VH-VL binders against q9h9l3. Designs and how they scored, part 358

Target 1, 176 residues: q9h9l3
Amino acid sequence: PRKMVAIDCEMVGTGPKGHVSSLARCSIVNYNGDVLYDEYILPPCHIVDYRTRWSGIRKQHMVNATPFKIARGQILKILTGKIVVGHAIHNDFKALQYFHPKSLTRDTSHIPPLNRKADCPENATMSLKHLTKKLLNRDIQVGKSGHSSVEDAQATMELYKLVEVEWEEHLARNPP
Below, E stands for the ipSAE of ESMFold2; O stands for the ipSAE of OpenDDE; V2 stands for 0.75 times the mean of E and O plus 0.25 times the DockQ between their complexes.

## First folded at step 17 (VH-VL)

Design GG101 (framework fv_fezakinumab)
Fold by ESMFold2-Fast, scan of step 17:
Structure GG101 (fold): chain C 176 residues (1-176), chain A 120 residues (1-120), chain B 111 residues (1-111)
Amino acid sequence: as target 1 above (176 residues)
Amino acid sequence: QVQLVQSGAEVKKPGASVKVSCKASGYTFTSYYMHWVRQAPGQGLEWVGWIDPDSGGTFYAQKFEGRVTMTRDTSISTAYMELSRLRSDDTAVYYCARGDYSYGYEFDLWGRGTLVTVSS
Amino acid sequence: QAVLTQPPSVSGAPGQRVTISCTGSSSNIGAGYDVYWYQQLPGTAPKLLIYDNDNRPSGVPDRFSGSKSGTSASLAITGLQAEDEADYYCQSYDFSLEAWVFGGGTQLTVL
């Protein structure tokens, strides 16, 4: 079987008025939820907006953060050849400037059986927080001090495991 | 309706720079990557790089790193590719092509191409 | 040298079947990346013919089909017509080069 990991990234605002999302933290966990990678990442551009309420990132985290180019190389070495699970994962791949094979990508924001289990419309895009509460009875992203990308990656893997057998069978019959 | 319109042919001397434009219409410009691909006379297709019109982020093939610059102007839905320090072997038709990032990666819409001739 | 290998030419008579191969490696097609095919008529821009290995865009007739196995892909054209005379290019992504890569192209001659 091909190895599986889950990823979650935190972005800060760069560019004019902080409108551009730049990678500032990445967490990767294995199938069992063990952390394989968790680093703060220094964007190459000036940070205009830390978006701390959501990202959990503060200026102090940037002091010894890994430069983007180096962090990207480390992350891609972990992702290459693996099934990668994420939530709205195209945003993470964009922040990494990375193309991952579609056949090896699993996006928990676009898995109809997962929404069905949560009593949500099959083609709606539901938040990670909502699906985790509904299906795992667990509160994540609690409070206003920012999200934990480790916690989010772990929750994403656990959500995928709920539909893994069904969804892998569907993908084998209906290749993306 | 949905189309990419490129600037006209250019003739340049070695060492000069050329800037090719690609104007998008009929779709949301910031929702797709813009790729650049070139083709030397009688030769095959060669990928140059991409720009994300939303972020302004770029990625270039290693062969062109340091000589190519891709930019965009979202107010006029136009992407640009500038190639500097031109050599005779840069003579080619340069295409812009749209690629999705979310559902697929295929280059499903192409400009008609801009011939750039580099000769002494 | 092109990263993906195609035969430089193929030929067929009207009504016949031709197949164009595209050979990659473990860093592109073999890594699970999808294969795309483009048709280029003389003097025109390439046109998307097949995406995600075997899917046709609207307007592409079903006599064009694609397949992928291991590190290779193929384009099949049945019921060959004079209008099919063109260059055909395969494309995929190569994670080692971090680049979209093309085959060298195959010139189809309708005899």
Scores: ipSAE 0.796, ipTM 0.911, lowest interface PAE 0.9, mean pLDDT 92

Design GG102 (framework fv_fezakinumab; at its last look DockQ between E and O 0.03; V2 from the best seeds 0.00; counts 0 for: pae E 14.4 > 2, placed apart)
Fold by OpenDDE, look of step 18:
Structure GG102 (fold): chain C 176 residues (1-176), chain A 120 residues (1-120), chain B 111 residues (1-111)
Amino acid sequence: as target 1 above (176 residues)
Amino acid sequence: QVQLVQSGAEVKKPGASVKVSCKASGYTFTDYYMHWVRQAPGQGLEWVGWIDPDSGGTFYAQKFEGRVTMTRDTSISTAYMELSRLRSDDTAVYYCARGSYSYGYEFDLWGRGTLVTVSS
Amino acid sequence: QAVLTQPPSVSGAPGQRVTISCTGSSSNIGAGYDVYWYQQLPGTAPKLLIYDNSDRPSGVPDRFSGSKSGTSASLAITGLQAEDEADYYCQSYDFSLEAWVFGGGTQLTVL
């Protein structure tokens, strides 16, 4: 069986008016929640908006941040060949300029059984924060210090584990 | 109407540069990657690279790194591909193609192509 | 030369069934990446024919079907018609090359 990892990324604003989302931190955890990767990443473009309240990223974090190209290589090495779990994970892959096989992707924002378990509409897109509170009775992304990508990645993995058996069976019966 | 309109045919000499444009209409330009694919006469398709019109981020095939530059102007929903240091084997029809995102990667919309001829 | 391998040509009579193979490797099709198929009529741009291994875009008749197994994929055309005469290309993504890759193309002739 393939190994499973969960990923969460934090983005800052670059480009005109800071509307471009650029990768500034990436965290990857294994099935048990152990941190495999957690690095601040330096975008190739000038940062206009750190989005600190949400991203948790501050200017000081960029002083010794890993250049994007280097970080990307490190991250891809970890992801390759694995089942990758994430929440709204398309944003993470986009930030990484990366294509992961659909068959090896698990997006907790699009798992009907997970929503059902949380008493949410199956086809609705629920936030990681909401699902974590409902299903794990845990508060994440609290305060004004910004998100913790490690915490979010761990929560994402734990959420998936709740429906892993059912969902993997579903996917096996409905291969792409 | 959803379509990609490309610039006209180009004739260039070896060593020159060419810039092909691709104007999108009928859909939100920034919601899809724009890929570039070329086809030499009588040959198959070859992927050149993509640009994310939203971020301006680019990714090129290794073969073209250092010679190709992809840009976009979101105000006019237009993507550009510039290829420099042209040589005869760059002669091809160059296509822009919309690449779906959000777990869809297919090239579901193509321009009609731009013939670039490189000859002395 | 192409990363994905296709037969250079196939032929069939009207009404017959033809298949076009697409052979990849462990770094693309075998890595779990989906296969896409394109039809290119003479003198025209490619058109998406199959996506996600076996799904058809709107407007593509059900006589076109795609399948994937292991490191290979296949396009099947049933009830072959004269208008099916074209070049067909398979496509996937190769993580080793970090590139979208195409087959060499297959010329389909309707006899």
Scores: ipSAE 0.874, ipTM 0.931, lowest interface PAE 0.6, mean pLDDT 95
Fold by ESMFold2-Fast, scan of step 17:
Structure GG102 (fold): chain C 176 residues (1-176), chain A 120 residues (1-120), chain B 111 residues (1-111)
Amino acid sequence: as target 1 above (176 residues)
Amino acid sequence: QVQLVQSGAEVKKPGASVKVSCKASGYTFTDYYMHWVRQAPGQGLEWVGWIDPDSGGTFYAQKFEGRVTMTRDTSISTAYMELSRLRSDDTAVYYCARGSYSYGYEFDLWGRGTLVTVSS
Amino acid sequence: QAVLTQPPSVSGAPGQRVTISCTGSSSNIGAGYDVYWYQQLPGTAPKLLIYDNSDRPSGVPDRFSGSKSGTSASLAITGLQAEDEADYYCQSYDFSLEAWVFGGGTQLTVL
């Protein structure tokens, strides 16, 4: 009965030598992969390193970006009460300064059946790119112009759908 | 040894400010949030806020917003909580406690507390 | 006032069982957030007793158990010992307040 969404965030480097990860884009898709939210987000701190090869963020994207506090409010309104799917999702929640209920969180980097289907060790943390190629026969995060958080969120939802029935049954018997 | 060591007791006048320190050892300081919790004499626990030692980001309970400032120094693995415009009802033991931001949120390690007394 | 409701006191004799309730609402326990329990011995800092509703840290005996249902949680202590005399606090997260919230505390007296 709960609605399900998938989230993926892009971070830029702030703080000393750009070592702090700050939210700069967030994409949220519904169960069918339709975009519910996709905004560039302006960090409250000076951006030292755009990390463009991975984030896809460039200075031009910050000109009309939504300020962090406003974007956070919009995002949390979408996530509240829903099952939220992500890959290494704790990094996204940390960037959002957000605590989501564990019982409503699905992390595709920590689902043993998904790793098993990909012929990977069940306890390993596999990349989204690797799992998507192995299980969906699709290349994501292609090239050096940065990742699309929309593409990553869509891939994450599709990966979860491969194990959804068995994993939801497991969680019902073994609540987190 | 995994531990949090807090600064000693303070006695302050109303209107003053107080700064309490919490030094972490035995774990990676930047891998956990540092929470601050207070307890007035004979009363229950009250959450004040958290700081992320990695980013320096903070989040404060609405009651303390505008009066509390949390900071940290990663070079000495120390977190600080400063409370300003002190009132007599700020008299309390102030605890620091670590909590994960990842798959478990429990406050699994606590400092011994710092008594702050506010009196004329 | 505390956001989560606990009875102010409970008492029992050595060897008996007691339960301590923790009542929340739809914005915290009812929203799916886990419940944590802390034990505070006189003159000491709180110590984690139960996490994620029912899990025990290393060193906590199995006579301490937690449960959660709907908007409420409870802590059960079996085989009461004199050393259990302490204050017990429940804790959860409230998404409406955006705050970690505690119960008012329950003083356990072992008679």
Scores: ipSAE 0.831, ipTM 0.921, lowest interface PAE 0.7, mean pLDDT 92
Fold by ESMFold2, look of step 18:
Structure GG102 (fold): chain C 176 residues (1-176), chain A 120 residues (1-120), chain B 111 residues (1-111)
Amino acid sequence: as target 1 above (176 residues)
Amino acid sequence: QVQLVQSGAEVKKPGASVKVSCKASGYTFTDYYMHWVRQAPGQGLEWVGWIDPDSGGTFYAQKFEGRVTMTRDTSISTAYMELSRLRSDDTAVYYCARGSYSYGYEFDLWGRGTLVTVSS
Amino acid sequence: QAVLTQPPSVSGAPGQRVTISCTGSSSNIGAGYDVYWYQQLPGTAPKLLIYDNSDRPSGVPDRFSGSKSGTSASLAITGLQAEDEADYYCQSYDFSLEAWVFGGGTQLTVL
């Protein structure tokens, strides 16, 4: 069976008025929640808005950050050939400028059995914060210091494990 | 010895093209954007554009779009800037400059410049 | 006309303090873009003097300091020395032009 990792990214604002989302941190954990990768990443464009209240990214983090091209190569090496779990993971792949096969992608924002466990409509798009509170009894993304991508990646993997057997069987019967 | 070595001065007639070179040494050429900046005699600095030596991707200031082409040869760690349809007001020293982080940031390393003179 | 406005010249005696202003707009410095300063000694290429508004590369003495507020930035030079005689340029990014932009330059004369 294929190995599984979870990923979470934090973005900063670049481009006109800071509206373009550019990768500034990426964390990857294995099935057991051990950190495989956690780096601050220097976008190739000038940062207009650090978005610190949500991203947790500050100017000092960029001083020693890994350049985007180098970080992307490191990250893709980790992701290749693995099932990748994320929450609203399309945004993470967009920020990485990367394609990952749909058959190897798991998005905890769109798993009906997970929503059902949380007493939410099965086809609703649920936030990571909401699912984590309901199913893991844990508060993440609290305060104004920003999100922790390590914490979020770990929570995402734990959530997926709750429905892994059922969902993997579903996907085997219904290939994306 | 980290340095950028540029080609020698050029004299051109209006309407011609010029291609200046910038050879990098002492660092990994493909890890950093290369910028081009020009300075007319007695005047200030003007940004022309950048090239990503790894991908070959480029971005040009609007003023130069359609007249400038930036290329590179990664086998000899050399960036090039070609400016076509030269006019007398293109007379300037043309600098190459490395961004301080791998892509697109402050210019922490400069070549000595290449004087391009456009006269009939 | 330069996108960023600097005084054309400034002067001071040895040991004095001078400042060089750099005035931008809402599409560059006012949008939060960092300001960089370059020193160009006579007959030489520019050299990075200040980055990220106020940080100094290795080898730049603390007599040089930068600051940014609103749509403007400032370079301060204390303890002026003869070797400080040079042209100084500020630089930032302009999102409307999608370009790196420089100030017009300031010629510093010592004495």
Scores: ipSAE 0.006, ipTM 0.485, lowest interface PAE 14.4, mean pLDDT 87
ESMFold2 (binder alone), look of step 18: mean pLDDT 93; pTM 0.949

Design GG103 (framework fv_fezakinumab)
Fold by ESMFold2-Fast, scan of step 17:
Structure GG103 (fold): chain C 176 residues (1-176), chain A 120 residues (1-120), chain B 111 residues (1-111)
Amino acid sequence: as target 1 above (176 residues)
Amino acid sequence: QVQLVQSGAEVKKPGASVKVSCKASGYTFTDYYMHWVRQAPGQGLEWVGWIDPDSGGTFYAQKFEGRVTMTRDTSISTAYMELSRLRSDDTAVYYCARGDYSYGYEFDLWGRGTLVTVSS
Amino acid sequence: QAVLTQPPSVSGAPGQRVTISCTGSSSNIGAGYDVYWYQQLPGTAPKLLIYDNSNRPSGVPDRFSGSKSGTSASLAITGLQAEDEADYYCQSWDFSLEAWVFGGGTQLTVL
């Protein structure tokens, strides 16, 4: 079988009024939840807004952060050829300027059976926090100090495992 | 009307630069990537690069890195491709094309093309 | 050379079936990237004909169909008509080149 990893990225605000989302941290975990990659990443553009309440990124994390171009190369080597799980993962791929094959992408914000198990409308986009609380009875992204991308990636993998057999069978019959 | 309107034909000498424009209308300009694709006379299609009109972020094919610059002006929904240090083998029709990043990557809307001729 | 390989030409009579192949490698189609097909009528811009291997945009007749297997893809045209005479290009993403790559193009002649 093809190996599977989960990814979660943290973005900071760059560009006019900090409206552009730029990659500032990336965490990747394997199927069992072990960390394969976790680095702070220095955007090529000036950071206007750290978005610390959500990202957990502070100026101190940028001091010895890996430059974007180098981090991107490291991340892509890990993702290439693997099934990649994420939540609203297209935002992570945009920040990486990366195209991952759709047939190897699993987005836990767009898996109808997962929403059904959480008693949510099948076509609604539910937050990672909500699905994790409903299905795993676990609170993530608590407090005001920002999110942990490691915690988010681990939760995302565990959520996918709840529907993996069912969803992989669906995809085999209905290729994306 | 959903359309991409490109600037007119250009004739340039070797070593010069050319800047082609592509004006979008009928959709939200910042919701789609803008790709540039060229086609030399009687030849096939060659991808040049993309710009994300929302962020201004760009990505260029390695062959054009250092010679191409893509920009946009969101106030007039217009994307630009500038190619410098022109050579005779840059003679081609240059197309802009709209592509999505989230739903699919197909180029579903194309401009009519701008002929750039590079000759002495 | 073009990164994706297409036959340079194909021909058929009205009403017949033709297929156009698109051969890639492990860094593009073989890596799982989707295939797109474009039709280019003489003197015009390319038009999206097939997306995500086998899907048709609104307005494209069902006599055009796409398929993908392994490192290759195919475009099938049934019930050939004179207006199908055009150049056809396949496209995919190549992760090693980090580029959208096109086939060399296939000229379809309707006899």
Scores: ipSAE 0.694, ipTM 0.892, lowest interface PAE 1.5, mean pLDDT 92

Design GG104 (framework fv_fezakinumab)
Fold by ESMFold2-Fast, scan of step 17:
Structure GG104 (fold): chain C 176 residues (1-176), chain A 120 residues (1-120), chain B 111 residues (1-111)
Amino acid sequence: as target 1 above (176 residues)
Amino acid sequence: QVQLVQSGAEVKKPGASVKVSCKASGYTFTDYYMHWVRQAPGQGLEWVGWIDPDSGGTFYAQKFEGRVTMTRDTSISTAYMELSRLRSDDTAVYYCARGDYSYGYEFDLWGRGTLVTVSS
Amino acid sequence: QAVLTQPPSVSGAPGQRVTISCTGSSSNIGAGYDVYWYQQLPGTAPKLLIYDNSNRPSGVPDRFSGSKSGTSASLAITGLQAEDEADYYCQSFDFSLEAWVFGGGTQLTVL
């Protein structure tokens, strides 16, 4: 198997007015889209805003959620040494308090060939939902019940696979 | 003017605590991590930890865990580093330095440093 | 001890080329983390000289260059000038320590 995974995290609002984004779920899939990790995660701070419309997180998910420190340790063991694919992935790394090597990071919100295939401006930051609809003819993040981080991670990996050969060749010639 | 202004020199007894401040100006305080780095006289640079001014989240080097506390006050764009149970080998210049998290990690802006002297 | 290894000192005459090595391991530079270089003039705070292995901030002359290969990095200074006399530090991230780590520093003397 290739040492490549895709990640997607869901965040809830903590801190004053719920403005701080705290990790509340993380999903990691392998190259073929099989789930390697999918856990609800209990933030160390009081949850002010579940952001349920976006996160899909509800109070019941917190009852048996893995504490942040334990979940972080598990997640980092999976990510370390692997090529990690994500969409606007810096938000996920920030929620994990984690610095991943840039040479091993693939952000599908910043891959010009991917935007080109979707008939979008190369320098634009397109949403995962838009790219998935345009390139995979699949509707994700549908309805008002919130996003599935498993679905988002799987879609992200499939999007990256569309440009993998040409993008890896580009990176080999132009190291980040 | 983009700058980090640190508090003045401190002289402390062993066992005391010290709190150093770092006031940011000329940029959005919550957009950058604030790192703390120290340098003992005639020695090299040693990373202490970081604080995310946006979340208040912190991360400390193992050596300082349990003795260091980093905080911030967003209303005055100021970060603080408090070091407790001071020892003579904590004598050093303490620097704050900003680092981006999104697309770069470099410490591109540094305070002038605060000399902390720990002596009996 | 410092986590990244640098020679304690290096010297050169004006106009010469000097190189300063920075040796890491599989948990930092060898894991793919970028290398940064800082210049510290006597009595001043460090200043960013090189970021992301080989990039120069605005205002840094092109006679300063960085490179990275395997578990090591190097800073090259060509056309050495008296004002280059300073301490130079490399820096990277170490995933095993979960820490930003510095080299021990190299004192450059312009003879």
Scores: ipSAE 0.773, ipTM 0.902, lowest interface PAE 1.0, mean pLDDT 92

Design GG105 (framework fv_fezakinumab)
Fold by ESMFold2-Fast, scan of step 17:
Structure GG105 (fold): chain C 176 residues (1-176), chain A 120 residues (1-120), chain B 111 residues (1-111)
Amino acid sequence: as target 1 above (176 residues)
Amino acid sequence: QVQLVQSGAEVKKPGASVKVSCKASGYTFTDYYMHWVRQAPGQGLEWVGWIDPDSGGTFYAQKFEGRVTMTRDTSISTAYMELSRLRSDDTAVYYCARGDYSYGYEFDLWGRGTLVTVSS
Amino acid sequence: QAVLTQPPSVSGAPGQRVTISCTGSSSNIGAGYDVYWYQQLPGTAPKLLIYDNSNRPSGVPDRFSGSKSGTSASLAITGLQAEDEADYYCQSYDWSLEAWVFGGGTQLTVL
């Protein structure tokens, strides 16, 4: 079987009025939820808006953060050749400027069986927080200090494992 | 109604720069990447790079890094590719093409191409 | 040279089946990246013919089909017609080059 990892990224606002989302943290966990990578990442552009309430990122985290180019290389080495699980993962790949094979990508925001188990419309994009509460009976992204990308990546892997067998069978019959 | 309209043919001398435009209409400009692909006379297709009109982020093929600059103006739904320090072997038709890899719409719409001739 | 390998030409008679191959490597098609096919009529821009290995855009007839196996892909054209005379290009993504890569192109002649 091909190895599987889950990823979650945190973005800060760069560019005019902080409207551009730039990578500022990335966490990657293995199938069992063990951390393979967790680094703060320094965007190449000036940070206008830390978006701290959501990202959990503060100016202090940028002091020894890994420059984007170096972090990207490290992250891509981990992702290459693996099944990568994420939630709304296209945003993470976009922030990484990376194209991962669709046949090796699993997006828990676009898995109809997962939404069905949560009693949600199968084609809706449900938040990670909602699906985790409904299906795993856990509260993530709690409080005002921002999200933990490690916690989010772990929850994402656990959500995928709930539908892994049926979804892998579906993908084998209906290749993406 | 969806289309990409490119600027007209250019003739440049070696060492000059050229800036080609690609105006999008009939869809939300910021929802798709804009790729640039070139084709030398009688030759195959060669990818130059992409720009994300939403963020302004760019990624260039190694061969063109340092000579190409991609920009966009969201107010007029127009993408630009500027190639500097032109050489005779840069003579080609330059195409813009939209893409959305996540949804399988990569390179699904192309401009008609802009012929750039580099000669002395 | 082109990163993906295609035969430079193929030919067939009206009504026949022709197949155009596209050979890649472990860093592109072999890594699981999808294959796209384009038709380029003389003097025109390329037109998307097949996306994500085997899917047809609206308006492309089902006599055009794509497949992928291992490090290679193929485009099949059945019921060959005179208007199918064109150049055909395959395309994929290469993670080692970090680039979208094309085949060298195949000129189809309908005899």
Scores: ipSAE 0.718, ipTM 0.887, lowest interface PAE 1.3, mean pLDDT 91

